# VH-VL binders against Peptidoglycan synthesis regulatory protein ReoY 2 (reoY2), part 26

Target 1, 183 residues: Peptidoglycan synthesis regulatory protein ReoY 2 (reoY2), of Halalkalibacterium halodurans (q9k656)
Amino acid sequence: MGKWVSVAEKRQFLKWFLTQQLKRKDAKRILEYLLQHYHLLEQVMFTEEIRGRERTLVISTLQSDEPGFAFYLYRRKIEDPIRALGELQANPADPIYLILHFHGKAQNHQYLQMLDSESREYIKRFKQFQAYKEETDSLIEAVLIENEKKMLLQQIDEALDLKDERRFKDLVKKLQELDRRSS
Key: E = the ipSAE of ESMFold2; O = the ipSAE of OpenDDE; V2 = 0.75 times the mean of E and O plus 0.25 times the DockQ between their complexes.

## First folded at step 10 (VH-VL; framework fv_pimurutamab)

Design k8 (from d2 with heavy chain S104W; at its last look DockQ between E and O 0.02; V2 from the best seeds 0.00; counts 0 for: pae O 7.0 > 2, placed apart)
Fold by ESMFold2, look of step 10:
Structure k8 (fold): chain C 183 residues (1-183), chain A 121 residues (1-121), chain B 107 residues (1-107)
Amino acid sequence: as target 1 above (183 residues)
Amino acid sequence: EVQLVESGGGLVQPGGSLRLSCAASGFTVSSNYVHWVRQAPGKGLEWLGIIYRDKSTDYGNEFTSRFTISRDNAKNSLYLQMNSLRAEDTAVYYCATDKYSGDWYGEFDYWGQGTMVTVSS
Amino acid sequence: EIVLTQSPATLSLSPGERATLSCRASQSVSSYIHWYQQKPGQAPRLLIKDASNRATGIPARFSGSGSGTDFTLTISSLEPEDFAVYYCQQYSDWPLTFGGGTKVEIK
């Protein structure tokens, strides 16, 4: 199982998160309420997935592409932060699953350490996938340049066989341009 | 009946250390939030810090480096370790419970009698 | 850090009179204010929670009001046992802070 997260750690992170602008300004009230009511903060579990049978809050900063606020409770979606707050107040002993969306989440080590094990694994795999994509794109570009060089060399050989001086000069210029790109 | 009893106060030299105890009865310290608060003679109240149910702590700004709150669940007791004591630390020290009562928290509804700490040469 | 300023520092009144005590916060604390009474040689006693709610066992002559930055404790008719020091306390943000106190004394 993953690392246990203290109330003090949760409080410090949420104070930091609240320095950012939220897409839904009234969702700020929920986080402020949790900071003041530490018996509820104890029930907070940071996660990356909506829990179908459990209370799940989704809160996003202005800089995120995700929806600004949602509260999921088995077969219900509540889009009003004030009504969601009432549900938290009515059921103080139940787990509160919290999904936060903000820029730089995958690179925020403090946040990653607070996530449950499954959510940490998901973000790690997504980060690995992005690294593979960047590597693959770079390799594809290098292969395309190499194949273009081979094609030009073949065309230069053909121009020499046909004694086509103008075509030869044009192809050599193209090859020189391609060599500059690969440097 | 809920009861808190502080002990361990006394006379200590500047720069010295002292450990205060808070013994609880009528409730379990591990299921509640307990604070330390002090009051210099003839002065007002000053919050020192809290220990949460999970044993993590938060402190007032000037106390974070010198004071440590801890808890022994088996003895139903908590402690305040005070280091590098100064004359201005002379005060009555209280433990107070932030016991679950109603829908809101942060209220000190049960207090001990206090223990006096005097810091002088 | 949220500073609570209580006024007056001392309130000299006779039994049967109405006492009005003020607590002003340096920033909004919504309704996250508690009031305490402290008699000489005793620990504080919780009187009012969340600005306006009497704690268990507190007589009806004690009432609290206010929100945001301005709060009032009212004792409608002073009894001999009400002469004490009264503190407000906020729990809106850390560190938790107390006001400087208002001493209610016999004139």
Scores: ipSAE 0.289, ipTM 0.670, lowest interface PAE 4.3, mean pLDDT 85
Fold by OpenDDE, look of step 10:
Structure k8 (fold): chain C 183 residues (1-183), chain A 121 residues (1-121), chain B 107 residues (1-107)
Amino acid sequence: as target 1 above (183 residues)
Amino acid sequence: EVQLVESGGGLVQPGGSLRLSCAASGFTVSSNYVHWVRQAPGKGLEWLGIIYRDKSTDYGNEFTSRFTISRDNAKNSLYLQMNSLRAEDTAVYYCATDKYSGDWYGEFDYWGQGTMVTVSS
Amino acid sequence: EIVLTQSPATLSLSPGERATLSCRASQSVSSYIHWYQQKPGQAPRLLIKDASNRATGIPARFSGSGSGTDFTLTISSLEPEDFAVYYCQQYSDWPLTFGGGTKVEIK
């Protein structure tokens, strides 16, 4: 169970989200409907996971790699936003779980504050993983560059010893290019 | 070209049943929202119901118990089953759809010619 | 349900005259309203989308305006083929509903 989030906070965030370009344009109607109906908005909970027992809306921006729209109704997947809206209208007292996919989601403080505890932890772990991966990749790249530089320097020395001017020039050029890439 | 053709209308007695058909061409019925709308003689338009892409349906509140919308994908056709017909059900019945799949804007771009249903003793 | 009230019920005008049709919603429908034209013995034809956008193939003399609860369809100069019944329709909420229609007839 997550932190209690006020309707005002939900409303403010959804208003912002609606300014984004949605992958499914007709999904906008659902969000607008939620904003117009306080009692439904009260039932909205933000999450990152699809759980089989939860009525869950998934809405994505155009820039997201996720499907534009899905509605999970007790393990039944509905891909029609109008059907989903109808279901919400017919069952206004039931909880609504909302998954939103948009660029910068993991860094959006407002969004993170509205997520349930499990979802927050999930995002936190994901961010940590990304950070570690980035660090590791950077380290690997640095090591590779260093090794390549060492090899080039050895080859340069060899070219000098052999008085191979052409090879020397080519190797120096490669080294310079490598230095530019590493800067 | 998108075309809708209603059929099955006719004269029926009160309390009777009738099944209307809507044959679609130029588009796949399973890929779009399709509606039934009726118009009593000399009156306005009345929305009856919708069949969604997942074959689920919704109706106007007054029609839920008597009317059923269904679809046959193989025949690219829709149906309106009407039971317990009343005199006030006398009307031209239309099927209608929008021109786009994937997004819905609550519009009826394409209409059939309609089929007349007369409920009379 | 959202009730759409159209006025006047009948509008008698001559060719070349300006026609102004009103549609009022019982509650706000934002801009989620369409206009249709229906001629005798024919199915309705989509005329205006989302309060102010002409549908494909609709002449420029047709225009729509309004937001919230009050909407207007205007025909700047009536042509003989424009004499028909006009309906507004909302898709702001379920069920979908139509106005009662305005008949534009020749004077």
Scores: ipSAE 0.016, ipTM 0.591, lowest interface PAE 7.0, mean pLDDT 89
ESMFold2 (binder alone), look of step 10: mean pLDDT 92; pTM 0.940

## First folded at step 12 (VH-VL; framework fv_pimurutamab)

Design m1 (from k4 with heavy chain N32Y Y100W; at its last look DockQ between E and O 0.65; V2 from the best seeds 0.00; counts 0 for: pae E 2.2 > 2)
Fold by ESMFold2, look of step 12:
Structure m1 (fold): chain C 183 residues (1-183), chain A 121 residues (1-121), chain B 107 residues (1-107)
Amino acid sequence: as target 1 above (183 residues)
Amino acid sequence: EVQLVESGGGLVQPGGSLRLSCAASGFTVSSYYVHWVRQAPGKGLEWLGIIYRDKSTDYGNEFTSRFTISRDNAKNSLYLQMNSLRAEDTAVYYCATDKWSGDSYSEFDYWGQGTMVTVSS
Amino acid sequence: EIVLTQSPATLSLSPGERATLSCRASQSVSSYIHWYQQKPGQAPRLLIKDASNRATGIPARFSGSGSGTDFTLTISSLEPEDFAVYYCQQYSDWPLTFGGGTKVEIK
């Protein structure tokens, strides 16, 4: 279900987005231009995918790991916001696909409601992947700790069987430290 | 030939409501952005808000809760609903059109002749 | 909200004289300024758009200049029909705002 997004909603969100600091400061001129030029703002579509046959702007805040600015136009990548603005001015009737990167995007319900359905699914899958990655990393660490404990206990039993007192004491210290890591 | 005509003004008591109309003739208003602007007697111009071609609206902050702009493209008309009227709302009310024709925006090419709203007890 | 301050409030001149009207913005508006003429009992008429571009049908005696915060409307030789109130208007940021006006009156 694709939701139609009004010019007023786009303006409100972009004004909020511009309160953030951008990685590429001169990219804010494009967004400010759109705010005054509402004929162009009508053409803006929020997305999370670069559209290879259309115009796509990518703009990122300082807190994002993504590149600060890129403009994709049919097999071309433009990294200069001034050149990108010139293309928008020259082709005012063409769609403008806009990808925004900012902290808290996956939890920003206003933004998610403005995205197309495919982009919403992408963010949903990213959330699921991050949760799964955290779970598997935690399980892997727990397995590694348990394997090290088993090896230490085996070595402790061997040291006791051989009456190697110093090795026994060293291994017990190692086991105590490993138990501390699991707490 | 091209014309905007505001109507619906008059005398109203404080706290009352009034609906102004703006009728376009000689052109199709659905292609235009339309603003409402007012002018109190002997005073300057004050922007109230805009209605975009997609019928969404933006208002001056003071008007968001009391005024509603709408359009009926089938009737080639715009409306300003005003509620909870106050003495300071006494003014001539204009509708004005704005159509993109280059890099210039919010240039008010066509204005109606205005309708007077008087709020007094 | 961007405040536009017009000066002088009243400019008393004779036909044939040059009129110079000032508009100062409280912050930079780049060139996002329009000028309007308003005669008594009439709606405003667009004169100059984007600081310096005459609107369609506006006589060449009207010209505009400026950028940033300081803007000027010039009427090179006043005609009898030019005695009116003139307003500047910005669209750099919402809400749209107008100056207080300069009344050009016959001396």
Scores: ipSAE 0.509, ipTM 0.776, lowest interface PAE 2.2, mean pLDDT 86
Fold by OpenDDE, look of step 12:
Structure m1 (fold): chain C 183 residues (1-183), chain A 121 residues (1-121), chain B 107 residues (1-107)
Amino acid sequence: as target 1 above (183 residues)
Amino acid sequence: EVQLVESGGGLVQPGGSLRLSCAASGFTVSSYYVHWVRQAPGKGLEWLGIIYRDKSTDYGNEFTSRFTISRDNAKNSLYLQMNSLRAEDTAVYYCATDKWSGDSYSEFDYWGQGTMVTVSS
Amino acid sequence: EIVLTQSPATLSLSPGERATLSCRASQSVSSYIHWYQQKPGQAPRLLIKDASNRATGIPARFSGSGSGTDFTLTISSLEPEDFAVYYCQQYSDWPLTFGGGTKVEIK
């Protein structure tokens, strides 16, 4: 179950979210509807996971890599916002779980405060994973550059041994270019 | 019969405080949203705030710092704490319920008869 | 906030006449408008829900219409008990707001 969040806090955040460009423009109507009906908004809980027993909306901004819209009704996936809205209107007393995808959500303090503990931990782990990935990628790149430098240096030595001045000059230029790119 | 009864109104000096009560009978108030609305003499209606079923609240922008809505479900009652009262706060204060049955939204279906608050030196 | 402007401020009519009251919103509120009736010395009473639906116990002579920014409350034939002040109220946006009211008085 989600962390308790006041209707006011939910409203404020969703108003901000609606200022973002949504990947599915027709999903905007659902959020507007929730904002206009605090009875329903009170039932909204923010999460990061789709659970089988939970009626869950997924809405993404244009900057997200996630699908623009999905509605999970007890593991049945609905991709039509109109149908989703109809279901919400037909069953207004049921809980609504909301997953939002937007740029920087892992660093959005307000969003994180609204998430349940499990979802918060999920975001934390994801952030750590991204950080490790970036570090790993940087390390790989550094290793590749070093290897390339080593190769160039060997070739330079070879050019010197063969007294190939033209080749030497070309290789030195390549090395200098590589150094510029890596700095 | 559903009934709301406001009390606690009276004369208070500017800068003073007053706590209004709204007692519900004939229904369980914990299942309802409750609003406070006031009406200055000879003037229109002004929405003050709401308390939700989860006991959270929202207020009109002008009232957030001075007014506090609360509820006691055990007593089937609602309250409006008013601080730093001003002459312009002189009004009849109503509590009103928002009955939500799945087809009603943000409507005030039941009203108390109101309690008069007069702020004067 | 959304401002609701009601017109006219006062409407003087005789029993049996048709009354037409206007409520205009500063921005679109879809159909999220309610109407209330308030008689002297009494609390308001819910009259019309969501622009066009009569509340429970409300006589058929009362009707509401409109969408977006322009709304109308109509009393087809005024009864003596209908002389009162009428308010529109929106819930399209926070905070909730009322119109200034229209007083229907006897001519």
Scores: ipSAE 0.716, ipTM 0.856, lowest interface PAE 0.9, mean pLDDT 92
ESMFold2 (binder alone), look of step 12: mean pLDDT 88; pTM 0.895

Design m2 (from k4 with light chain S30Y L96F; at its last look DockQ between E and O 0.63; V2 from the best seeds 0.00; counts 0 for: pae E 4.1 > 2)
Fold by OpenDDE, look of step 12:
Structure m2 (fold): chain C 183 residues (1-183), chain A 121 residues (1-121), chain B 107 residues (1-107)
Amino acid sequence: as target 1 above (183 residues)
Amino acid sequence: EVQLVESGGGLVQPGGSLRLSCAASGFTVSSNYVHWVRQAPGKGLEWLGIIYRDKSTDYGNEFTSRFTISRDNAKNSLYLQMNSLRAEDTAVYYCATDKYSGDSYSEFDYWGQGTMVTVSS
Amino acid sequence: EIVLTQSPATLSLSPGERATLSCRASQSVYSYIHWYQQKPGQAPRLLIKDASNRATGIPARFSGSGSGTDFTLTISSLEPEDFAVYYCQQYSDWPFTFGGGTKVEIK
């Protein structure tokens, strides 16, 4: 069950969201329509999950990796915003669940405040996962750099053993460059 | 029959406060959207704000800090609290509503007679 | 906010003549515009809904047209009671806004 959110809060947020560039331009009309028809807006609930019994709109900004638009009507996927809008107009008393994908969603306080508890937890977990991934990637990169350094050092030693001054100088330069990049 | 009656207007000094009332009959205020609109003498109409069925409100950008719309369901009435009044707030103040309760809020089918507010030193 | 510009500011005509009033929006408002009539000392009265639909009780001589940014209110044949101020109003975006009005007066 979604958290109760005032119509004013919904309106304010959607108005902001409409200032963003949407992947599907025609999806903008749906949001505009919701704002213009408060009886529908009153039925809007913000969520992060698609549930089988819920009419769910999914709208994404250009910066998102998610599809630009989808409307789930009892697990039937509608990709036509016009058709989706028609359905909403035909059944104005039914709840509307809205999933919005945009940059910084996980850090958007206003959005998080409008989500149900489950959806908030979902976002929290996702954020944690991203943080761990970033950390892991950083660690991997660090390991790769260290390995490259070790290799260069071995080669430097070899060059020294072979009294190859030219190779030695080149390798030292490479090592210095690597150190600069890793700092 | 739907009827709206504004009251509470009068003379007030700059910086003062005034509370206007809108008494509704023929419909329940909690079941509809109600707007406040004003008109300065010899000037056009200006939308001030709206109160929704859930009692939330929205205002024109210039009124959010000084004006507050509220509702008393028991009295079937709405109110416009105006603070920090200025000379430019001098106007007839109307409350208005849509005839299709819960379905539309975009047009003003019913208007009160208006109440005059004069802000002058 | 969306600015509605009405023209002309004043329209002087005789009874029986055709009146054409213009309302221009600063940006597209689709068909989300209404027209109101206001007589001296009275509250406004809803005249046209959603650009082209007459409100209940409005005579057939009143008609509205237009979409996007340009809208027109037409009175086919002016009656004495039609001399008033007419306002357009948009609800495409918040806040709601009115035009400056057109006064239709007797020539």
Scores: ipSAE 0.060, ipTM 0.650, lowest interface PAE 3.7, mean pLDDT 89
Fold by ESMFold2, look of step 12:
Structure m2 (fold): chain C 183 residues (1-183), chain A 121 residues (1-121), chain B 107 residues (1-107)
Amino acid sequence: as target 1 above (183 residues)
Amino acid sequence: EVQLVESGGGLVQPGGSLRLSCAASGFTVSSNYVHWVRQAPGKGLEWLGIIYRDKSTDYGNEFTSRFTISRDNAKNSLYLQMNSLRAEDTAVYYCATDKYSGDSYSEFDYWGQGTMVTVSS
Amino acid sequence: EIVLTQSPATLSLSPGERATLSCRASQSVYSYIHWYQQKPGQAPRLLIKDASNRATGIPARFSGSGSGTDFTLTISSLEPEDFAVYYCQQYSDWPFTFGGGTKVEIK
């Protein structure tokens, strides 16, 4: 929803964000420029969506898998921060949409409060999906381990029936290693 | 003619409170960025904080809990509320504006003459 | 926060002499430095903006130079009204900070 974000809130968060190491060190200059030029900072809007008709900056910390810097305008992608800054200055009254990628974003209450409603819902849904996926992966692994244990136990019984001591010892060692994985 | 006039200074005891005023004329406070800056006797200048056009505020780290900047657009005036005053808060207090002049900021173009605050027992 | 160190603390000179004032920052401030002049009993007056640009109405004898961490204010030939205290101020990082000042006084 259209909750108003003050200049002071934007400044405080961006100062914190700049304590992080950026993938593109020269992108630091753009954020510092915004902090020094209040009229541009007033136009900054935090989002998680690239806006095709609007100006969108993407800046990522070193710990993120996302690209370090990109600027999007009218289907164009600008990867040079100097060129991007020129475009920002040329239209000082237009919105500047800002996507930040950093560790712990989904848990950062301050950041989530500054996002638009669509971006906030996206983060919530992504967090729920990741938790569900982790639960499902754990259940699948447990089933696979249990099935392999059943197979090894059957093979151990066969080795005992055939009095194959060498195979029996090898299979018991494999079972012991599989038990260690499961606990 | 741009003019800033501070008032409300005086003598207070440690732990006390004081509210300073900054009356502006010749420009609109709501369209500009206004700062508070102080200067202890015989010492240098110290930035206290800013009020932005949207009325949000930022402060120097050591002032965040004790000082509050506010604005009354109808009176074209700003205020500095100071609480829990200490002897080291003894200073002349200035309001200053950084009218946007192109690509530079925090160039304090216009200053008041200051109001003296003395914190003494 | 960024510390600005001004030197010398006091500069004793005669009218007509050249004054050179130093301001050193604890980290790069690029060119985001302003210089102010302050006479006794008066508020500071903006002198130089963005390291090198004279403010409106400032005489040509005042000039600024430098970038990064080292900045210089130069008064090419001191006039009687130039004996004052001079401050540098950075706006590169919050909080904004001032140097401790250089007093230019009559020898």
Scores: ipSAE 0.290, ipTM 0.655, lowest interface PAE 4.1, mean pLDDT 85
ESMFold2 (binder alone), look of step 12: mean pLDDT 89; pTM 0.902

Design m3 (from m1 with light chain S30Y L96F; at its last look DockQ between E and O 0.35; V2 from the best seeds 0.00; counts 0 for: pae O 4.0 > 2)
Fold by OpenDDE, look of step 12:
Structure m3 (fold): chain C 183 residues (1-183), chain A 121 residues (1-121), chain B 107 residues (1-107)
Amino acid sequence: as target 1 above (183 residues)
Amino acid sequence: EVQLVESGGGLVQPGGSLRLSCAASGFTVSSYYVHWVRQAPGKGLEWLGIIYRDKSTDYGNEFTSRFTISRDNAKNSLYLQMNSLRAEDTAVYYCATDKWSGDSYSEFDYWGQGTMVTVSS
Amino acid sequence: EIVLTQSPATLSLSPGERATLSCRASQSVYSYIHWYQQKPGQAPRLLIKDASNRATGIPARFSGSGSGTDFTLTISSLEPEDFAVYYCQQYSDWPFTFGGGTKVEIK
C-alpha cells in the first residue's frame, strides 16, 4: 500500500515528535513504549485516515486543533492512554496505525515520506485546498477594497457637486487610508 | 537450548569481501531479531546492524554501504556480507539474538562464540 | 549517536569487596540500558536489563540502578568468577551503542 519505512526511520521521527509539546501529556508514555519495543515499531504504520478495522492511535501537539488523544479499536473509541497502552501490550503482533497532528505536518518531508500512498494524496489535496482558499480569500478582500474605493470616489464626486468642502476632505482622508491598507 | 554458531571468518586482503554465517539451533530465526556485533582485538563492542522478523534490515551509519545482513529461513541461518574490507574491520564478529519474552526488547540475550576476521595485506 | 562513558576504565579489587561501576550517557536514555559481562575468550553475557532488572540466571549480588544519564552496576561482594570486563549498552537512540567497558581485575 505504501512505501516501505524502516524501523530506524520510524524511531527517528517519533523521537523528534516526542520533543514537541503534546496536548495530552500522558500520551507520551505510549510513544516512549513504542520506542522501547522494536516489535511494536515494526507494526507501526503512519496514516491520515481512520479505517474501521484498524487499530489507530491519534496523538496531537498543543498547536493542533485536533483532540489530544484517541485510540480506535475496531470502531470503538478509547480516550484513555493507559487503556490503549494495555491493549497494545496484550496484542503486540497486530498492526498499529498512527495519526499525528502537529504544526507544519503538510510541509514535513520526513512525515510525508512515511505515510501510505492514500494518506500522502490526502495531504496533497488538503494543501491544494488550503492554497485555493487563501487565494480566494485574497481575491474577495481585493474586490471588497475595490468596491469601497469606488463608493468613496462616488461620494467624493457628490461632495464636490454640492460644494461641501468639509465632507470632501473627510472622504479624501478615508480614501488615502484605504489605499495605505491595500498597498 | 538456543545456540548460535558463527563461521566464515579468516584472513582477507584489504578491499576484499567476506561472507559470515550464523547458524541458529533451538529456535526459529524468523521469530527473533538477530544482531551482528563486532569487537576489535583488545577493544570494546560495536553494533553493526539488525535483521527484523520481516527480513528488513537496519545498520549502523558507518556500515550501510559495505555490509549487508540477510537470512535464510530454510537453513535457519543469518549472514553478514562484508565488502570493501579495511584493516580496521579486523575483529571478532558475533551474532546475537533479541528474544521476545514479554519484557523490554533490544537486548542481546544469546550470543555466538564469534568468528575472527583479519584484514591484512 | 549517544556516547556512553564508563568509569573507571579499570577497577582493582579483592574478592569479597564491593564493586561500583558507572555508565554515563551523553543524553537521556531513560531506562533503556543494559549491562553485559565478558570474560576473556568468551562472548558477552547479558547481566542487567533496562537499568535494574537481572537477567535470568544472574546471581543476586549483581544489581543495577539509575535513570536518564547516570547508571550504576553494583557487585555487592566480588567472587573470583566476577573478574571480567563489563559493558553498558543503550537502545534509546539509533544506532545502538556500547560503553568503552570497565575491567574489574584482581588486586
Scores: ipSAE 0.061, ipTM 0.656, lowest interface PAE 4.0, mean pLDDT 90
Fold by ESMFold2, look of step 12:
Structure m3 (fold): chain C 183 residues (1-183), chain A 121 residues (1-121), chain B 107 residues (1-107)
Amino acid sequence: as target 1 above (183 residues)
Amino acid sequence: EVQLVESGGGLVQPGGSLRLSCAASGFTVSSYYVHWVRQAPGKGLEWLGIIYRDKSTDYGNEFTSRFTISRDNAKNSLYLQMNSLRAEDTAVYYCATDKWSGDSYSEFDYWGQGTMVTVSS
Amino acid sequence: EIVLTQSPATLSLSPGERATLSCRASQSVYSYIHWYQQKPGQAPRLLIKDASNRATGIPARFSGSGSGTDFTLTISSLEPEDFAVYYCQQYSDWPFTFGGGTKVEIK
């Protein structure tokens, strides 16, 4: 295969993850249970995909927009962490797919190293897309501001030619506001 | 006969190194998690660390830089490498196993008889 | 690091008496407590798993109870072979820690 994610690496990361506040406080028990039951931790696989025929836990920190807890089992969704814990205890040899949502996930190199290759690529693409969107929006804003400035300058020249002092003052005020906004 | 036997203990100078062995017989150790635990003379028990079935390890806080646990499943054996030894490391050292079997709860099922390490100048 | 405080340090009793040993944790360990017995010159022996479950081959006179921070090991009627040191051990968080022990000795 390649590099395996060791039990020790999984434990170290989950201990760090638990330093953050969870949206569902009772989901903390599941992660703590996994940490004490290393035969279950052996079965944990970090992913970004819900596995319809497999067990998938979704756990989110308080600062995430995602739901706080979900457990997917045989295409059923269980929203009660206590019921989910019972399933883990009943089936200790089955894979446990774990999706974690937390602030800074795309920048967390330890987490990215533990993901499967498909999930790792998904996070990279999302990061790249978000950066392109921000760059594009910034460029569009700059062009719109520059076009508005050119229109105002033309209107100011017209007001000067016609000696329309009231219009001139209004347009200069608008231009000053536009320059302040673009600073 | 199921047995764990520690060996390699003895007298060592402060700052020295020592390698302890834990040999399993009568069972296959590869399906077990193995812990090292020590007990200073007349004192209680102190957990040192664990080696998982995938050979990765976790240690007690003060041991992470000085002690290394390893396993050789082909030889049915575990090892504790101790470096930078100090007088307070004087203790009986045990290896102890736990096993997932559906009934295991991270308890120590089998213990060796222990091997004595004395650190003194 | 979770500190386990065992009391009393020494319990002097006669055969046939009831022994009650206490283990208090510095924070909740839920039910993640084991109890061990240790005789001089021997390795510890597992008695009780997860606060209340007797290990295989442990006589019924041994029982455990408690949850959270307060745990008790009870020996209902002491036998001559029960005079030993008893340790509690938590596995709720790493590092695993043991209590200081309670020595049960013959009066």
Scores: ipSAE 0.377, ipTM 0.718, lowest interface PAE 3.6, mean pLDDT 85
ESMFold2 (binder alone), look of step 12: mean pLDDT 88; pTM 0.891

